# Ledger of designs, part 116: VH-VL binders against q9umr5

Target 1, 268 residues: q9umr5
Amino acid sequence: SYKPVIVVHGLFDSSYSFRHLLEYINETHPGTVVTVLDLFDGRESLRPLWEQVQGFREAVVPIMAKAPQGVHLICYSQGGLVCRALLSVMDDHNVDSFISLSSPQMGQYGDTDYLKWLFPTSMRSNLYRICYSPWGQEFSICNYWHDPHHDDLYLNASSFLALINGERDHPNATVWRKNFLRVGHLVLIGGPDDGVITPWQSSFFGFYDANETVLEMEEQLVYLRDSFGLKTLLARGAIVRCPMAGISHTAWHSNRTLYETCIEPWLS

## First folded at step 5 (VH-VL)

Design r47 (framework fv_nofazinlimab)
Fold by OpenDDE, second read of step 6:
Structure r47 (fold): chain C 268 residues (1-268), chain A 121 residues (1-121), chain B 112 residues (1-112)
Amino acid sequence: as target 1 above (268 residues)
Amino acid sequence: QVQLVQSGAEVKKPGSSVKVSCKASGGTFSSYAISWVRQAPGQGLEYLGYIIPIFGTANYNEKFKGRVTITADKSTSTAYMELSSLRSEDTAVYYCARSDIYDYEGSFDYWGQGTMVTVSS
Amino acid sequence: DVVMTQSPLSLPVTLGQPASISCRSSQSLVYSDGNTYLNWFQQRPGQSPRRLIYKVSNRDSGVPDRFSGSGSGTDFTLKISRVEAEDVGVYYCMQGTHWPYTFGQGTKLEIK
């Protein structure tokens, strides 16, 4: 039998978005129990990410308990950050494959249509004024807003990303690292034609420096310091990078080729 | 020029719900958060929560979580505060206030006239 | 929640004399962005609250210069250099740094 699959959706998303993924899984791995968690859908996905982490934790704990052999997580977009945090705070998770599906793992600093409608009077260069204010951190998007030009504000004001990254010291850093390292494989999926995740390399833990030059995962301080275990995971061959071009953000969960190439191999 | 106009006074029974409106005019709506603050007779101010209408989600004081719902209609530039399971202690003047989400200088720059909500048997 | 404590709660003042209101917070109000989100509000009888001061010491437009705010961390003060009849009302400090935002108890300023 196949291990259960738990799916966590992204921003302004719902379980309905994953109907094709469910179909693909059923076809290629018949009998797989797939649970798409229908929590924090739509506008509720703007709730603080820690709140979401708690909610999703409550939902996945029973599923994991019934699957002693382990489970797979497929976490899409914002959901990928939720899942990473989830795995960081859970000292008893049994996740075999953590599939991060086009997630802004190193944060977001994009000026896309996806954000423009949400911030109609602000450009990406000015979003720090909202996101790093007392207002902003109450919204999920701001929890992983990573302004490379205001690194000080990010490090000090980010109540989510900076913490799970271990970029700001906190008393749980060591434990969270230990917990996250329980994952069997970290499968990172993304691509240059995503159009939402900015930079798209964020899905692979790449990100802008102060000059907006994209640096790779291995050049990031979080990797160099192994603050949450990336270096360790890479060293043991537990990180899989699966880039794919020609896929827009809203198509990652519905593309058959992507599924077969990047997702299916890890649904054992 | 900018005004926040709230709905009229309400008299409610315990256990019922009340929904107060706050219509903004004379300015923009999408760049602001709408806060709700109440004041019991002869008492101080208490913060209920706020909404950023463009986001479509609200943040609540945990004290009222589960009973208060703040919504906004961008098309009419109107924010709403609904309080359910009303108690006598909920008797108060309820205020809406506007705050610029991009510049704190513009926080709480305009207030509604207040809406008296009386909860009595 | 952050507790805001004002003193005094009642402030009788002679016209033309100065007035001072203290506000203490149970936690530092310095936010991660370096700002301190402490506001002062005035509520005249029968009116809605009006912000006088934001971020500790910044006066809103139209606020007379006889009003001044000061302080840092957890201790803040609103001063009126010379009280006028129109200053009668209740004054509130408010912190906007920590959610949920909270107000002081209010200080009722009256003319002797």
Scores: ipSAE 0.316, ipTM 0.734, lowest interface PAE 2.0, mean pLDDT 93
Fold by ESMFold2-Fast, scan of step 5:
Structure r47 (fold): chain C 268 residues (1-268), chain A 121 residues (1-121), chain B 112 residues (1-112)
Amino acid sequence: as target 1 above (268 residues)
Amino acid sequence: QVQLVQSGAEVKKPGSSVKVSCKASGGTFSSYAISWVRQAPGQGLEYLGYIIPIFGTANYNEKFKGRVTITADKSTSTAYMELSSLRSEDTAVYYCARSDIYDYEGSFDYWGQGTMVTVSS
Amino acid sequence: DVVMTQSPLSLPVTLGQPASISCRSSQSLVYSDGNTYLNWFQQRPGQSPRRLIYKVSNRDSGVPDRFSGSGSGTDFTLKISRVEAEDVGVYYCMQGTHWPYTFGQGTKLEIK
């Protein structure tokens, strides 16, 4: 039988957004138990990411315990970062496929339509002033704001992303790396027409250098130092990269072709 | 000039709730963080929490978590602090104070005039 | 929570003389960005608090230059070089580095 699937939503989102994804899974893998976690919905998705990780951890423990053969995670947008942290802090997770749908794995830096909704006169160059303050780190969006022009501030002030990426030292880093490496497959999905995740290559662990030139995963210090296990996973053949053009940010969980190409093969 | 104008004094019974308003003018409300601080008669200052209106969510001092709710209405440039399950120990002047979210200075450059809340039977 | 301890709690001074208020924090107030978020407020009788100094030593606009702040880490001082009658009130230090934000007990400055 099929392993259970746990779905974690994104910023300003809820379980309702995954109706089509559940339909697709039911069609291709009938009988799969799919749980879409209904926590930190809507504006509660702005709560600090470490608080969200704790809440989602409490919800996934009984699901994993009931599935001795393992589970799959499908984590959308900001939810992909929650799942990154879950896999690191849980010393007993049994996740086979971690499927990341357009998540800003190396952070976010861009004036997108979504940011203009929060900040109508938004200038990406100015958000570091809010995000790297003590106030900003109490909000999820700032936990993964990564200004390439103020990298020292990002490294020192980020209370979440810099730590889970191993970009700043943490006493738990060795244990977090060991736990993360227990994952069977890391399936990375994203694309150039997303329109929200900037740069879109952040979904594949690529990111801007100080000149806003995108460096891909294999050129990142995080990968080269193997800070949380990316190099080890790639060497094991456990990283899957599935870019797809033509998909906007809100459509990753509702596009059938995307599902069939990038998600379906990793649901056992 | 930035001004914060608070609602008038309230007298409440124990167990009830109070909702104090703080209306901002003379600036861009979306660039503010609004904090709430109280002062019991003859005592010092105690921090309750804050809201950043543009994010639409608030952070609370754990001492008051579960009893205090801070909200903001961007259309009227008004922040609110609601405190429930009132006790006589909640008798205090409640202040709102603003900060610029683009320049965190760790404190409050403009304060409201204060709202006296008296809890008595 | 970070405990802020002020000394003295009562400060009688003669007009024209200097006054000094100490503030100690139970933890370092240096934040990850290299800034120290230690602030001083003045509260005159019957009035709202007014910020005098932010980030240890920066004076707010309109604050007389006879007020100065200094210190680092856990030990901070507010000085008034020449006390004037309008300086009567309670002075509070406050830290904005660690959540929740906390205030000292207050120092009541009185003319003797």
Scores: ipSAE 0.463, ipTM 0.746, lowest interface PAE 2.7, mean pLDDT 90

Design r48 (framework fv_nofazinlimab)
Fold by ESMFold2-Fast, scan of step 5:
Structure r48 (fold): chain C 268 residues (1-268), chain A 123 residues (1-123), chain B 112 residues (1-112)
Amino acid sequence: as target 1 above (268 residues)
Amino acid sequence: QVQLVQSGAEVKKPGSSVKVSCKASGGTFSSYAISWVRQAPGQGLEYLGYIIPIFGTANYNEKFKGRVTITADKSTSTAYMELSSLRSEDTAVYYCARAEYDILTGYQNFDYWGQGTMVTVSS
Amino acid sequence: DVVMTQSPLSLPVTLGQPASISCRSSQSLVYSDGNTYLNWFQQRPGQSPRRLIYKVSNRDSGVPDRFSGSGSGTDFTLKISRVEAEDVGVYYCMQGTHWPYTFGQGTKLEIK
């Protein structure tokens, strides 16, 4: 029988967005128990990411307990960051495949149309003023805002991403690394035509340097220092990279070719 | 259960300023945008601007830039619209409207409206 | 600014008959995400506006199914399949695709 699948949605999203994904799973792996977590939907997705992690943790514990052979996670957009933290804070998770669908794993820095409505008078260069305030850190979007021109502010003010990436020290870092390393496979999915995740390589742990030149995962200090286990996972053969062009941000969970190429092989 | 309650009618002289309040109850003040729209007697609707309290950002219709200021006080769940250098053509009912915002689409849904505040500019 | 033009401006209808209001935009309302942000509002005499339709064809909560929206690009229509007395009021289309947001001039629906 197939391992259960748990789906974690993204910003301003809900379970309805995954109806096509569920159809694909049912076609290729009939009998799979799929649970799409209907927590922090819509505007509630703006709640601080640590609050969301706590709520999702409470929801996944009984699912994992009932599946001694393990479970798979499919985590979309902002949901991929929730899942990153979930795997670190749970000292007893049994996740086999963690499938990250276009999630800003190293953070977000970009002027997309989606953000222009929220920040119409602020260019991406000015958002650090709001996001790195204590008030800004009460909101999920600012928890992963990563301004490459104010890296010192990001490191000092980020209450979430800088901590889970091991970019700033935390008392629990060693335990979080040990827990994260229990994952069977880290499947990273993303692409250049996403249009929202900026830089798109953030979905693969790449990110801007101070000149806005993208450095890939293997050139990041996080990877080189093995802060939460990326170097160890790669050496173990546990990281899968699956980039695909032609897919917009809201289409990752509804494209059949992407499903067959990047997701289906990891749903044992 | 969301309700927007606006301040009472105002009569102002040309050249003065007016500040209209919009108090939100029921639901989360900081999780939506508050827009301001006006309607001159017997005329259509005209958009002034909005504020998104959660991000501290406001944007204004260019026609009113320099004269309109929209602010919010999260502690009292109240938004304000101040219009300066009043002219007779500013005589209108001023509405506040709440919109749930959608970051993925950038779209603002006007789901609840205040009762309106009549502002009369007369000599 | 995007100009929204409604037709007709005055719409007398007989109770129980259908009514149709047209809205035309000066440029395409398709947003970069592929969605079209065209809304319809109803304003009954002495009341605040109420949203009926969003994204061209989606009915708001509590709006009767006799109201429907359709259209694409620059041409949009609001239809009432069977007009009731409570439908009297002014109807406005509004675009949320281009800043600043703009409204049509309004269509006054009256019972004959």
Scores: ipSAE 0.006, ipTM 0.445, lowest interface PAE 10.6, mean pLDDT 87

Design r49 (framework fv_nofazinlimab)
Fold by OpenDDE, second read of step 6:
Structure r49 (fold): chain C 268 residues (1-268), chain A 121 residues (1-121), chain B 112 residues (1-112)
Amino acid sequence: as target 1 above (268 residues)
Amino acid sequence: QVQLVQSGAEVKKPGSSVKVSCKASGGTFSSYAISWVRQAPGQGLEYLGYIIPIFGTANYNEKFKGRVTITADKSTSTAYMELSSLRSEDTAVYYCARVDYGEYWSGFDYWGQGTMVTVSS
Amino acid sequence: DVVMTQSPLSLPVTLGQPASISCRSSQSLVYSDGNTYLNWFQQRPGQSPRRLIYKVSNRDSGVPDRFSGSGSGTDFTLKISRVEAEDVGVYYCMQGTHWPYTFGQGTKLEIK
C-alpha cells in the first residue's frame, strides 16, 4: 500500500486544479488515498498565511493520525510556503516527502503578468510600501514578499517568511527547526519558464541580492546559518532538486512528464 | 482635492441588508486602501474592515465577519460596504475613509461625509 | 483585541488654557518595522472625524501647531497648548498596529 498524499493548493487556486495530478497518481500508484484540501480557495487564499497554516493544520492532523507509516505532501505555489510553515509548527508530523511544487520558498519579488492583473497600477519596486506594514501583512502575498532593495523592511516587517526562515530572531526558531527537520525528503521543483515565481530560483531557495543577482541556496544566509535546517537536510541527502524547463506556472500540477520525473519517484 | 462621497441615508428592517457606496475622487483610487468605520448615535467609533483595491479583497473585523462584505470597483473608483442580517444595534453612521500606504503608512487621512443607516421594525 | 483607554472621557476647558488627553493601549503599539501606528482624530459636532496626528507625533497638513502628540509603547498623549472655540468636539485615539484596529472611547472637549 502507498502512503496517503495530501495536496495543498496555491494562490487563487482550488482543488479542481489538481484533477490531472489525481489522475496521474491513481494510474501510477493505484489505491493511493489522495486528499486535496479544499481550504482557503480563490480569494480566500489572500488570507494571512498564519491563518492558513492553522486551518490546514487542523485538516491534516486527522489524516496524519490515520497514517502511522507517514504521508506525502504536495504543495503548490503559495501552498509550498504554507506547508513549510506547517511542518515547522508541528512537532508531531509524519511527513515522508514534502514536495514543494513551484513555490516561492525564498519569497517573491516579481512583476509578471500574473501579478500585474492583481496589481495593475503597482510596480514591483513599489510594493514594499504596501506589504511592509501592518495593513499589508494581513494579506498572504505580502507575507512572502521579499524586496531585495528593502532588506531591512523585509526583515523587520515580514510577519511570515522572515520568521519561518529564521531570518528574524524569535523564541520558536529552535523548535521550528527541529520540527521541520522531521521531514524525510524535501523535494524542490521549479523551472526557468515558470513566468510567475520571481526569481524562479526561489523555488530552490535561491534569491536576489541587493543588485538583483540571483544567488543559489548555498549562498543564502539561511543556509549558511542553517537557521531552519536547510544545511542539515542537504548534508543528510534529504534535499532533492528537480528543475524543469518548458513548464509555465499553471502547468506544474498537470504536466505528465514533470509528474513522472519529479513527483512520482517520491510517492512510494 | 481628494473627496470621498458616500451614498444617502438608509432605513432598513431587521434581517435585511444594506449596501453603502463610497466614491473617491481627486486621487488615484488604486493607490489607497479604503476603510469602513461606524458610529452608533452618541457612541464611539468602531472599525468594520478595509480593502486594498488592487488586492481585490478585504480584511474584516471578526466581530462582523460573515455579515459584512467590502468590495471595490476600480473602474468607478468606488468602494462598497454591505452589511447583512441587520439588527437594531447596527443603527449607526457608517463612514468610509482613505488609508495612505505611501511613504507614511497612515490611515484615515480623508473621510466620507457618513451614511446614516437606521434599522427599525 | 487591543483595548484603547482614553482619559479623561470628559474634558471641560477654559478658552486659552491647555488641554491634555491620555490614551493607553493594552499592549505595545510598536510594529516590527519600528513604527508606532497611533493616530488621533478630532470629530466636531455634526461632522466626520478628522485625523490630527499620525504615527504618534506627526501633524496632518492644516492642523494647527497648538496640537501635539507624544508617547511610546503603550502610553500616548494629545496636547492642545491653548484651546480655542473651534476645538470643541470629541477626540479619539486609534491604533493601527494590531488587527483588528481599535479606537479609544473618545474624549469630549467642551468649553467651560
Scores: ipSAE 0.167, ipTM 0.680, lowest interface PAE 3.1, mean pLDDT 92
Fold by ESMFold2-Fast, scan of step 5:
Structure r49 (fold): chain C 268 residues (1-268), chain A 121 residues (1-121), chain B 112 residues (1-112)
Amino acid sequence: as target 1 above (268 residues)
Amino acid sequence: QVQLVQSGAEVKKPGSSVKVSCKASGGTFSSYAISWVRQAPGQGLEYLGYIIPIFGTANYNEKFKGRVTITADKSTSTAYMELSSLRSEDTAVYYCARVDYGEYWSGFDYWGQGTMVTVSS
Amino acid sequence: DVVMTQSPLSLPVTLGQPASISCRSSQSLVYSDGNTYLNWFQQRPGQSPRRLIYKVSNRDSGVPDRFSGSGSGTDFTLKISRVEAEDVGVYYCMQGTHWPYTFGQGTKLEIK
C-alpha cells in the first residue's frame, strides 16, 4: 500500500550504492516496490544531462503509470538534477515526495576529494574554460559547473542547469514551472561534511556570490523571481530542509540515522 | 611550444583493429581536449570524436559509435584512438588535433602529422 | 547533422589577385553565448591542416592579415586579399557549434 519509490543515482555511480537504503525502506515500509534505475552507470554518468533525462524519463513513465496513487523519487547527488528536469519536462508526473540527497541544485564549484581523481591538481579556477564551450557541455559535470567568478559565461553557456533553474530564458519555462509545482514535497538533504558538493549549501539552493560568500536560497534571484516555483512551494509548506553534519558524500544512502530523520517520514 | 606526435603508418586486414597514438608535449595535457579527424585518399575531413583527458571519457560521432574508442593516459600525455571491425573504407590518414580553451574555445590549433592506416586483404 | 556546403569547389586564381570562398551551414551556428563557432582551415599538399580563422573572423597567430573571415548565422566567407604562391592548397570550413562537428567538402585553390 506504500507508494513505489524510484531511485536515481549520481556521478560514477550505480544501483549497488543503494543496497543499504533498500534495506532501510524494507524494514520501515515493508512491501514498498523500490526501483533503482540502472541507467547511465559508471562512466556513462558523464553523458549530457539532457540525454540522461530522456533515458530516465522513458524508464519512469511505465512505473508512474502503474501507480495511480503516486510515487516517490529519491535522487542522489547528480541524480537530483536529473530528477529536477524530469519533474519539469513531464506534463503528467505523479510524484509525491522528491527527496534530493546532497544534490548540487545551484551548481558545483569545487574539486573536492571525490573529484580529485579527475583533477590531478586543483583545477577549480580553470574548469570554466573547458565547461563553458559546446564541447564541454557534452559532459554532465559541465552541465552544472557554476563558476561564481565567471557567472556571465555560466549563464550564457550552461545548456542544462541555467535553463532548469530559470537563470536564462527558455521557451518552455512556464510549462516547466507548472509541471514542477505538481510535486507534493521537495525534501532537501545535505550537510557541511559532505566533502564533494561545493558549496554544500548548493543542496539547499544556496550558492557562492562573486566573493565566494554563500547566499542562501531566499537571497537567490531564482527564488525571488520564483523562476521555477521555489517561492510558491515554500509558501505552500512543501519544502523540507534536513541538514545533517557528520555525513560524507558516499554515506547519504547508507546512514540509518539520516534515513530515519530525513527520508523515512516522506515515504507514505 | 605545443607539439603532437603520432605513431607510424599501419597496414591492417579487414575485420581487425588499429590503435593510433598521439603524444602531446608543451602545455598542460589535462587542460585541453584531443580530437580525432580522418581523411580518406582524395577526400575531405571527417570528425571521429574527442576526449577531455581530465574527465577520462570521450564523445563519439554516432557514425563511428561502437567501433571507435578514444582514451588518454595523463601520466604519459598520450591520447589513443582505436578503430575496430576495419573495412577498406576506413583507409585514411588519421589526425589528432588539440582543442585549446585559452582563446575562448579556439579549437584545432595544433595538429599531429597524421597516421596512414591502410586496410587491405 | 549540420551540413556545411562550400563554393566553389575549385578556385583557380592569378597570383596577386583576390580570392573568396563561401561556406553555408544547414542551420544557425550561433551558440547560446552569442559566439559563432565557425573555423577555416588550410591544408597545403602533403601537410596536416592548419587553422587560419576561428570564431568567424579571428586570425590565428602567424596567419597573414591578407586572410580575413566574415559572416553570420548560416553564411560565411573566407577572403584572401592577394593570393601568394604558398596559398595553394585545400580550404575547409568547420562548425563546432552543433554535435557532431562537421566540415565543408573543401575548396581547392590553384594558381593559373
Scores: ipSAE 0.447, ipTM 0.754, lowest interface PAE 2.9, mean pLDDT 89

